# VH-VL binders against Transcription elongation factor GreA (greA), part 7

Target 1, 156 residues: Transcription elongation factor GreA (greA), of Dehalococcoides mccartyi (q3z8e7)
Amino acid sequence: MVEKIPMTASGYKKLEDELSTLKVKRIDVIEEMRLAAMDKDMRENAPYHAAKEQRGQIEGRIKEIEHELKYADVSEYTDTNTSKVNMGSTVKLRDPKNGECCTYTLVSPKEIEPLKGKISASSPIGKAVFNRNKGEQIEIEVPSGTLQYIIEDISF

## First folded at step 16 (VH-VL)

Design f6 (from d3 with light chain L97R)
Fold by ESMFold2, look of step 17:
Structure f6 (fold): chain C 156 residues (1-156), chain A 119 residues (1-119), chain B 112 residues (1-112)
Amino acid sequence: as target 1 above (156 residues)
Amino acid sequence: QVQLVESGGGVVRPGRSLRLSCAASGFTFSNYAINWVRQAPGKGLEWVAYIWYDGSKTYYRDSVKGRFTISRDDSKNTLYLQMNSLRTEDTAVYYCAREWRIFHAFDIWGLGTTVTVSS
Amino acid sequence: DIVMTQSPLSLSVTPGEPASISCRSSQSLLYSNGYNYLYWYLQKPGHSPQLLIYLGSYEASGVPDRFSGSGSGTEYTLKISRVEAEDVGVYYCMQGRQTPYTFGQGTKLEIK
């Protein structure tokens, strides 16, 4: 069984809207390819190759969105609930060994930037902190071993 | 400014020792693993050694095991590489690079220090 | 040790044209936590390496959006949609899945 992907209602809606737009664009790009292929030699047909590349990007993004929507879990959480870690929460994690902190924000798929602290709920960090309270100890598995943190603070 | 600055390179004969230093500034040193990576003249990048963020784990490439020792002094924000029994094949520019926990990305590199081992 | 193999080893590209570099690993770089521990670095002439792409597909801070990374498991690709003069240098893939960390041979990118 594939694990669910937590996201906010607003994040889900944005993905649905993008999917609808992309499906329309797909139709247009397929027509561009058809027209370009009829008029020119394929080996020197820059319009055809440009449209083919664009189609590939659109198809790839559609597949990503369809997977995310299929496994999305939006059911009982809001963007503003700060009692437990949820979508949109910013979590400060303290390393008990040296007292140093790092901060992560659970974001929608389009906003993921791990080195800036923006991660998905399905990421190793996201899975470890989701639905947890301030003060809980968590573990994060990485290739070199297991990291331990304490949830120091939760905000939105 | 986030940076790493290497020092301690030089020209030595085979069999001698050198100690490289890597001074860190602008970030919380104890949150990162640190790596030594080297590049022989005209060659590609070669990982040398690694020390975990808390100092509890060290790793070395096989060709330097037993000869090189990586260490860190978090009170001075400094990484060290003690290089003993140097060989001509150790001739390279040596870089230190910080490594993110969890993501393992080397996002900040030093400018490098040159080690030349020649007869 | 995980062997990293890059192709091609050299590229000569007209400015404004796309470029593509592939990297294969002898073992999967996908870890059970869901991350692909694959990285792309650029070493410009006379400079130290700089991170371009991490975990297979995420762009490092300050990297132009014309760079993209893709792939999973044992096959990875770095693409530059429109090569510019500042992109010249040597591109390396690296695996961070297990020690010893290993690099590909490098791909030298030049402007025609």
Scores: ipSAE 0.675, ipTM 0.840, lowest interface PAE 1.3, mean pLDDT 88
Fold by ESMFold2 at other seeds, look of step 17:
Structure f6 (fold): chain C 156 residues (1-156), chain A 119 residues (1-119), chain B 112 residues (1-112)
Amino acid sequence: as target 1 above (156 residues)
Amino acid sequence: QVQLVESGGGVVRPGRSLRLSCAASGFTFSNYAINWVRQAPGKGLEWVAYIWYDGSKTYYRDSVKGRFTISRDDSKNTLYLQMNSLRTEDTAVYYCAREWRIFHAFDIWGLGTTVTVSS
Amino acid sequence: DIVMTQSPLSLSVTPGEPASISCRSSQSLLYSNGYNYLYWYLQKPGHSPQLLIYLGSYEASGVPDRFSGSGSGTEYTLKISRVEAEDVGVYYCMQGRQTPYTFGQGTKLEIK
């Protein structure tokens, strides 16, 4: 089964841009290695070893981004004005029992910080609110019980 | 600004009662579950009791069931632990800790109040 | 009850060197909602506990980048990439998967 990596179209584009930049930087680093290797004293060639290390870091990041782009699941985020929760949305959830609210923003995997309200679309909260409208009731299951909320507001 | 402050500790003989309070400030108290956690001298942390955010559920460790009662008064932003039939084994520093509903993290702890049950 | 077992129970570390603390649970801490209900706390000498890591791997606010948590199911690890003097204290893992919530025995970290 193929893992899905939810992200916005904007997040996908940012990864594509980073990949392009890294591929250009890789070319530069390979040339730095070639120039450093023209020094015939290979016993202590610090510039060559520094460039080799930098190339390794760039190659690793390229592989990571290519994996993320291959398994990306770009959400249906459109330019039209909609009331539905999507990637990048900030959702305000109201507890109907006491009227108190909490706020969550759907973010890309590397931006996740749950206690700051930044959650993924694949998280329990994200799954419960994704593609839902203002006014809908949702349930979130946790070990201590089932939580019920109403989507009070959706913003960007 | 966000804080929990315990009070009500003291020195007491076995079989007596104490009531601990935990005053909350700087956050919406009714959004969180609250826990009591204790630490005997020189020992590790031990969970004691828990009350759900809306007060509908309470849980206790077996060794305190029937003797301790946890409660909350959201109008006063205050948590209580009524401790009856105290035993020497209940001697500890008692902390209150707030718990996030979905994440169950104890991110804010009080400074603790000391309960000594002796002689 | 879910039994939480920490290893080691004590360690002495030279400043700047790494440290690693393991925590094993007698039952899986992974819930059907996808979260691992495992937490790391630090109790510095004379202080109340403070949250370091929640849900197995997320860092609490203000926790330095040198702290990291990993693991899933029944096996979890807290790592400190470069120990500093202010890291002295007792580290506890806790499970929040089911009541009664339970802590590990604690790991005392000292500077050598």
Scores: ipSAE 0.691, ipTM 0.844, lowest interface PAE 1.3, mean pLDDT 88

## First folded at step 17 (VH-VL)

Design g1 (from f6 with light chain T99H)
Fold by ESMFold2, look of step 17:
Structure g1 (fold): chain C 156 residues (1-156), chain A 119 residues (1-119), chain B 112 residues (1-112)
Amino acid sequence: as target 1 above (156 residues)
Amino acid sequence: QVQLVESGGGVVRPGRSLRLSCAASGFTFSNYAINWVRQAPGKGLEWVAYIWYDGSKTYYRDSVKGRFTISRDDSKNTLYLQMNSLRTEDTAVYYCAREWRIFHAFDIWGLGTTVTVSS
Amino acid sequence: DIVMTQSPLSLSVTPGEPASISCRSSQSLLYSNGYNYLYWYLQKPGHSPQLLIYLGSYEASGVPDRFSGSGSGTEYTLKISRVEAEDVGVYYCMQGRQHPYTFGQGTKLEIK
């Protein structure tokens, strides 16, 4: 049994758009392979091999996206209720030592960009905040030590 | 914009001292660890020193321990590297780089300041 | 100290062709929190280093999608799907798992 893949509505749409684009690119790359194979120079068929590699990358990505869309679970995450941290929540974390804040949003695996504040529920930050309330103190373990924060705000 | 600017480099004889500065702007300096990284002429990158976001932890590469001191003044958004007892092998371009607390990424680097130690 | 070993140390690549650089560490960079503390930097001629990839596989802001990072534990790879002229420079891997932080030797990428 495969688990459902949590995803925001915007994440789902981005994958749909990417899939559509890749299917068009696949057609173009297959034609480039055909043309390169017709114009053979035994020593210099680098264009054929480059196109073959590109096709492999496109096919692989298409398979990934089709799998994720098939098992996507998006309906649960469009709610803007902010009582506890959940998928799609944006959390503001305050460092009690200096009062400075940082902001993170829990996103699906394909939307992860940690330096932009987009993290998974299974990341160190995500595990620390998931299912927690405003005002709770949390800890995050990193190689340099343990970091402590207070959940200052939760939003969508 | 977010930036780091180093200064204080120069040409000195072995055994002398220099102090490098790194001025930060466009971000909350007290949220980040800061590193010094150097690059000898024609060579690769070499990590030199580290100071934690609250100043409570410092680390140095072995070859500079006891000679170099990293410090920060959060009220001036400035990082320092005091370099004493300089040796010819300390000749390099010195960069400061900010480090994210959780991700440890060096996403912003300064332009570098050149230190030349020669007789 | 964690030793970082890059290969190859130099690459000459025709524009539009792919490139691949490997980085091996003397011990695992995977921490118990699930992150791989490995980073890729590019130093273009005459410039400071810039972050390309962090935590093994995440792309830094403004990095073209032709760059990708993969690997875990002790083996990591940076790939450029189609090399462009602006990609010339020296590529470094770095571990941020423990002090002292250490860099690989660098890989010089050239066009032609």
Scores: ipSAE 0.718, ipTM 0.851, lowest interface PAE 1.2, mean pLDDT 88
Fold by ESMFold2 at other seeds, look of step 18:
Structure g1 (fold): chain C 156 residues (1-156), chain A 119 residues (1-119), chain B 112 residues (1-112)
Amino acid sequence: as target 1 above (156 residues)
Amino acid sequence: QVQLVESGGGVVRPGRSLRLSCAASGFTFSNYAINWVRQAPGKGLEWVAYIWYDGSKTYYRDSVKGRFTISRDDSKNTLYLQMNSLRTEDTAVYYCAREWRIFHAFDIWGLGTTVTVSS
Amino acid sequence: DIVMTQSPLSLSVTPGEPASISCRSSQSLLYSNGYNYLYWYLQKPGHSPQLLIYLGSYEASGVPDRFSGSGSGTEYTLKISRVEAEDVGVYYCMQGRQHPYTFGQGTKLEIK
């Protein structure tokens, strides 16, 4: 029999926020491991081993939170605010200088195609938009300068 | 569909001027930085000039600085390269290439226009 | 200026065999935002250059999966797992980390 987990609306929200943070950290740690593994000399690869350990902890906590959210019983919670950018969101960014828009979707590492607008949460764009609301202004730093955008729309 | 078309190349004597154009179509020109890249006969690729998406920044390779001027007219979706005081070493095929401002990749290139500077 | 050094400058490859091209930069191409600003282009005979790999490892649209890019910092590699006749041409690496942008010398790939 499915057993529910009692919690308050604020407790549910805290778990959602922690899960979002952990999913971003997981992506970052996997990329850190990938980059460290490309080192030609493994004798001094402490960053790889530290990232591997951190990944294990993150994966475990993610599984715990997903279970708690799945079976949550929130007596004080009748809706969920999902208007913030999260994994799987499609975000429309407007350049305030010329009014033109570009669209990006936050995808898993296997689906990344930056020139087609499919980016990771750990990318410069992903980091700038994650957990942000419609209407917020963001900055993206690249070697050529700092780019400013307004989050025009968020869809799922 | 997405396209860059260069024009304005030709044969000129040293010390003369040419103006190259690069016409863009099929994409929002004002979102992109644009580059000129040249290739002398039988030689490799050489970056020449750059203009930021809003026109506020330009950069040039040292050998052309002061002689070449890059500009853009977003209302016409057109990039220009004004080439003054041409030298024989400027002889090359000139390409325009668009650059997405976040990724800096040159994902679309024109077919090139040939500039020959000979006495 | 960042100097880009390609190796080898020429390759002759039997069809169906792998090929590898190295590119070394005089300065790191890794930016604080996490991207390596390194690009691979192929110029087929009689054609303008085309993008193969961007930001060190991402494949451009329409590029066959036999092409892959790897590396970070100052050392980068383009690999072709199985060379085909259509792969002949000159391969260039480029850095987009800072102006002036610079290309490697080029690597001419030919079929034996």
Scores: ipSAE 0.590, ipTM 0.806, lowest interface PAE 1.7, mean pLDDT 87

Design g6 (from f1 with light chain E59R)
Fold by ESMFold2 at other seeds, look of step 17:
Formats: structure tokens, C-alpha cells, sequence
Structure g6 (fold): chain C 156 residues (1-156), chain A 119 residues (1-119), chain B 112 residues (1-112)
């Protein structure tokens, strides 16, 4: 079985929207190829070859998105699970030593940007906070030492 | 707006001291480790010293141990490098760089301050 | 100390062509938490260094997607799919796994 691709509901929707847009663009590019091909000299038909390359890129991206949507593991809240960290949660972590906070959101692999606080569920932070409640103390292991935080708030 | 600004560089003779400062603004200074990195004329980057976000850990490259002291004053958002017993080999541009606690990335660097040690 | 070895040390590239820089570490930079503590910095002429790639493969804010980082363990690569004039400068890899942090020697990239 292929590994599931973790993503948020918003990440899934974004891929669906991109797919829809690409399918429309594909129609336009195929028409551009058709119009360019009306020039019978294929050796010097730069517009045709440019459109062909663009179509290849569009087709490749479409196939990639269709694969990702097929194997997506989308987290959804129920009212019984709203209080715990899950996919799509934004967690505020308080350092109990100095009271300073940092904020992270659990996102799909396509949305990962660690320095902007967007991390995967499988990252060190993600593993430490997943399925935890507000008020719990967590530890994150990094080469510089073990970091301790308290989950100050959870939102989505 | 997020920035680090070094100062305190100058021209001194061997054996003298200088204190470099690095002023931070636009971010929560107490959340980050900070590093000094230097670059001798025409040479590559060389890490010099490190201080943990709470000041509890410091590390130095071997050639400056016992001569340089890194410190931080979080109330002033300022990092320091006290450089004693300066040698000609310490001649370089000195940068401060903030380091993320989990990711260890140096994402913000200062513009550097020049230290020249010559007779 | 972890030794960082870059190759090549100098690179002259025609605009629009790809470039590739390798970095090898004397010991693995993959930590038990799953991160590779490997970084790429670019120092443009007359400027301080700037973060390009962190943790082996993530692009820093504002870095164009023609830059990519790959590798794990002891072998890492920075690729530029199409070199532009603004890419001129010296590229450094750095390990952030253990102190003392260490840099590669640098790779000077120039435009032909």
C-alpha cells in the first residue's frame, strides 16, 4: 500500500482548485497547439513547440495532483475531538522558563514551511503535539538539547 | 524591521581588547540562540561563538577559547563579544546571526563590523 | 570537529544554464529527530551571508524555486535550475548539528 499523504482540508481543497484550473488551462493550450499547427512547417514552428512544452508541464502537474488527492489522508474534526491537536490545528507553545510563545500549524507536505510555523505531523514538533490537550507539557529533542513547552492554546 | 546591527569594530594593536555589540530589533530576542561568525579578508566564513537563548550554554572555536567571551543582555536586546588578547589572525569582518532553537537556521545576519589587528 | 567539503570551489556558468554544488560532511548530519542539520548560505558581492536552504531541502523566505537542496546523511547538493545574474556570489554549506558549527570552503559562482 502506498503511504498516505497527510494534509488539511484546506490543503485538499487547494489541490482540487489547482486541478480544476489546470484542466481549463489544458484546454486552452491544446487549442493553441491546434492553431499553431496550421502552419505546415513543423521544423520552425516555435509557437507549437512552446505550447507543447507547456502542455507537458500541465499534464505532469495534473497527474501529480490526482495521485496526491487519491492518497490524501485528510484530518477532519468532530465535536468530540475539537479540543485535541490534529491536522490543521494551530498550537501556541509557551516556554515555561521565560513565558515566551511560539506558534505552529500542522499542515500537509505541500504546505510545509518550518520557519513560517507550518510543519508536518511527522516533524519533531508535530510528533510532540499531536493528539495532545491544552495545558500539557511536551518535549522536543534537538541536537542543542531537549526543549520543554506547554501547550498554551489550540485553534484551527 | 527584523534586524541585527553590529558595532564596536576598529583598528587595534595585538594584545589589546575590543568589545563588539549586536543590537537586535523587530523580533523576540529571548527566543533565539545567537552566533558570532567571522570572515577574514579574502577568506571563507568561520564560526566563532554561540550563546543559547537563555544564556546557559556558550561555545567557542578553539582558537578563541579563553580570550573571547560571548554574552547577552535580553533587557537591552543586545549580544556582546568581549575580545581580549587580540591577535593578527583575529582580523576579520564579524557578523552576528540569530539561530532558531529547533531548526538551527541562521535566517537573519547583521551587516558586520570590521576588526583589524595590526602593529 | 565535522569537516565540510564543497565541490567545486569555483563555477563559471552561462546565464540560463543549470549549476550544481555538492557538500560532503565527515559524519552524518541526520539527527534522530529526522532532520538533516545542513544549511546553504549565499553571500552576494559586498553583502553579508543570507540563508538559502535549511535542513537540507527547505527554501528560506523569498528564495526563488529555481533553487533546490537535496541529500541526506553525508552528501548534499544545491541545484540552480537556471542561473541568473543575481545568483553571483559565494555559496557556503554549513552543518548545524554540533558545535563547533563548521562551513564548507565556499563555492564562487560567476557568470560567463
Amino acid sequence: as target 1 above (156 residues)
Amino acid sequence: QVQLVESGGGVVRPGRSLRLSCAASGFTFSNYAINWVRQAPGKGLEWVAYIWYDGSKTYYRDSVKGRFTISRDDSKNTLYLQMNSLRTEDTAVYYCAREWRIFHAFDIWGLGTTVTVSS
Amino acid sequence: DIVMTQSPLSLSVTPGEPASISCRSSQSLLYSNGYNYLYWYLQKPGHSPQLLIYLGSYRASGVPDRFSGSGSGTEYTLKISRVEAEDVGVYYCMQGLQHPYTFGQGTKLEIK
Scores: ipSAE 0.678, ipTM 0.839, lowest interface PAE 1.3, mean pLDDT 88
Fold by ESMFold2, look of step 18:
Structure g6 (fold): chain C 156 residues (1-156), chain A 119 residues (1-119), chain B 112 residues (1-112)
Amino acid sequence: as target 1 above (156 residues)
Amino acid sequence: QVQLVESGGGVVRPGRSLRLSCAASGFTFSNYAINWVRQAPGKGLEWVAYIWYDGSKTYYRDSVKGRFTISRDDSKNTLYLQMNSLRTEDTAVYYCAREWRIFHAFDIWGLGTTVTVSS
Amino acid sequence: DIVMTQSPLSLSVTPGEPASISCRSSQSLLYSNGYNYLYWYLQKPGHSPQLLIYLGSYRASGVPDRFSGSGSGTEYTLKISRVEAEDVGVYYCMQGLQHPYTFGQGTKLEIK
């Protein structure tokens, strides 16, 4: 897959930092495996198999991060056009029925924490607000129904 | 201090009624759907009833439909479950849990209130 | 109703070892908006349930990173990379796609 991965500069840095720590962790786990394999009875070696599983997780995550960094599109989302919602924007959504607000920030895939208001551009909220102006009404489709909000404010 | 606190549980005979309350504090109650979930002694979790954030939609598990009524009073930050025609199989700890409108996660649960229906 | 089936129903795990719990739904929990409406809860002895994982794979606030959720559609897995004594309790999967919401049977995790 050659799809570009939109992300903020902070998202890119976070992935780089995670990659660095994983590469160090990989070295430690490989040594842990080597030491466990030196046990004189390799046939039943729970420490070895536990470390091998951990290594598999680390290798998989490293490959995923390297792909994301290779295809990251940070330059598209450095545009500070604050008139429309874009990557890195924080949007305040007002529910016209009760006047209450909720706030979401469009972030890179590795920064996603929906219950903390950090969502991707491809999420239901992200798709509804992306490239929209302050004052526009948007709709979000969820299994419980269609939600309507007004974009009350856009910031960076 | 985000909290849900249930009350109104007790011991009653079959065929009687109870009203459970769930008092919310520390968050904007009108932004969330709320659920009742119950757990019979030694058994698993069982969803019971649901009310949408604006009160416009309610849903019930089949075994309580027609007997239980969920309602909310946003001015008091309080959820209610009116439980009529109680049966022994309704014996359980009853929890209220808030639900996010978009994510449907039950991230805050009350401590539960015990309902015992026995002769 | 969507039937949620957990396996195993009980686990006895040596501290420091991994654990894995499977949850299968009778129909896909992937909604057209891209979310998997699957949740994992832990009920520790004597406590209310607490959210661990939501939308299939996101950790709730305060949940250690040794917990991870994966899967899509009809098959989901909760993994604990290194079980600790505080992880004892009953784990439930739940679908939040359609009413009635339904839970799996629960998986009791004990330390041996």
Scores: ipSAE 0.713, ipTM 0.853, lowest interface PAE 1.1, mean pLDDT 89

## First folded at step 18 (VH-VL; from g1 with light chain G96A)

Design m6
Fold by ESMFold2, look of step 19:
Structure m6 (fold): chain C 156 residues (1-156), chain A 119 residues (1-119), chain B 112 residues (1-112)
Amino acid sequence: as target 1 above (156 residues)
Amino acid sequence: QVQLVESGGGVVRPGRSLRLSCAASGFTFSNYAINWVRQAPGKGLEWVAYIWYDGSKTYYRDSVKGRFTISRDDSKNTLYLQMNSLRTEDTAVYYCAREWRIFHAFDIWGLGTTVTVSS
Amino acid sequence: DIVMTQSPLSLSVTPGEPASISCRSSQSLLYSNGYNYLYWYLQKPGHSPQLLIYLGSYEASGVPDRFSGSGSGTEYTLKISRVEAEDVGVYYCMQARQHPYTFGQGTKLEIK
């Protein structure tokens, strides 16, 4: 949903923790900038410019996280109430061509690590599996070709 | 321990052939595409050849097309590069690299094997 | 063929300072599935290349958090927030949006 960002309770907590950490780091970087600026009589102030760049990155990330938290759609997912792929689901995908499997977990934006099988709901894999049941066939299109999988198992 | 090990390099005269091998271990070889990438002495990286995870697609750099053939034997977890009609400009260290199906990342590279083509 | 152009081709950095490397492609690397098929590799002296960044912005396993990738479409940037001595080597961008895969020319990073 365009106005809502799906995520797990643990994903929401991770963003909150990152936000708290970044706000502390911002205080430290602002102090570093103040100290570096006291040496302005010296040559070009490379430490000041490095700290300023870091502050900009921190403030940008803070704004991004605040937006994600504001529009978060947090749900607690349990296998007892639904068998469809949702946030927090771990999905085993079987290639029907050779029987090989791969496993992915739908995670919040902060937790994304595609090569470790942690993907967002908006990724190509996430879009293909979201809200689907065990046994459904899906296709994922990539530059090298179209990959066909069946959802072999869903766990939480 | 996930690894790729190249072999089969050597010194040959122009017009001759070599076959490179790339032995895979520690992962399910049939899940990955594999690439050959080469690096001439003192030069940058140059992609050479590609084979899809199921072997159904191969691609080659134009300068080697018709001379090089990539193949895979999944029962031996081994990738091959048959290099015919070698030229001096083929002189390089040759690396094999595994490629993820969806993400296309080359996350594991071999140590390389050296091919020298000279008079 | 997609031409990959890196800049600068060489840079010398004081330890602790930031570094930035740009990579421009002759065609968009964004695929209809939403991924940017752009990769950064580091080749340390005497070693094989190692993956740093994949799909434009994701960090490979074991890569320090001082490395970051950004960009979309035809323009991409690798940043090192504070350069360390172990970062010396040649940095390459690569596209896997279409065959043939192509690399940039490389950027040699040295410590002053």
Scores: ipSAE 0.713, ipTM 0.848, lowest interface PAE 1.2, mean pLDDT 88
Fold by ESMFold2 at other seeds, look of step 19:
Structure m6 (fold): chain C 156 residues (1-156), chain A 119 residues (1-119), chain B 112 residues (1-112)
Amino acid sequence: as target 1 above (156 residues)
Amino acid sequence: QVQLVESGGGVVRPGRSLRLSCAASGFTFSNYAINWVRQAPGKGLEWVAYIWYDGSKTYYRDSVKGRFTISRDDSKNTLYLQMNSLRTEDTAVYYCAREWRIFHAFDIWGLGTTVTVSS
Amino acid sequence: DIVMTQSPLSLSVTPGEPASISCRSSQSLLYSNGYNYLYWYLQKPGHSPQLLIYLGSYEASGVPDRFSGSGSGTEYTLKISRVEAEDVGVYYCMQARQHPYTFGQGTKLEIK
């Protein structure tokens, strides 16, 4: 199976822009290699070796970006009234076993206070809820076991 | 307002039983794991027993396995520790402490109840 | 079982001076979810323990900002930037990475 790569619309656009720039640079570097190869002096061809190394770096980065764009999963919704959990969202999680709720807000690293419900997107809770919709079931793994919740509400 | 209150301690002879209770108030008891922690006179803290938020998992320190049973009654917001075959080494102040499911922090402790096992 | 080793076991501090307590675990307390399951508790004389620091570095509610926790994996430190008379008591580290949960031996902090 193929796993999608989550990214924002702005992140996707940045990758597209970088790819376009690299493709132009690739053309220039290939021409630089061609011109350097016209040197009939049998001395070391430093311009050719420099261009060859640069081309290798460009080709590698192009391949990586093309893979990321091919498998990108981009949010179609960019206004502040998002239907999915994002940075700054407050999520209400319902425990289906007892019907009780707890509330967490995705915050920047300087604002993290887990026992006050302020968590990072990279925390166990943050990873489980990020980019999810109201009504979805999530699981969170901790040393003591697996926890299940339903996203009851999302606010901003 | 958020609190845990232990009770049921006392003085007993070796081989006898006691049941400790821990009454919870001011929070949703069924959302938390609960632990018993004890402290012998003049000694450090020692974890004793654990029960998961839904009651499905229990753990005990080796020295009390088979003698102590932790249980919870979520309808009464109460945790229990049944202590059978008591030994002099079980003499301690017994605390209950609530544990957050994800963060595993013991952020609320009771005041403790004293168990003395002596001949 | 994960063995928790504190040092020093006793500390005498002049008010206003800093204090530092270390805790070493026999195994990593880092779980695959990214959290370090390491905790600091203070037991003041005649009182039950209270949480100071959780998950290695986060301060519990109501804990003065002069307390801080740091470390990862197997080595952790509690610092008090300016010791006050109310800080007297015994400090314990604890791990919740796996059962059985285990405490360090305790560090008794006294005012000189």
Scores: ipSAE 0.710, ipTM 0.850, lowest interface PAE 1.1, mean pLDDT 88

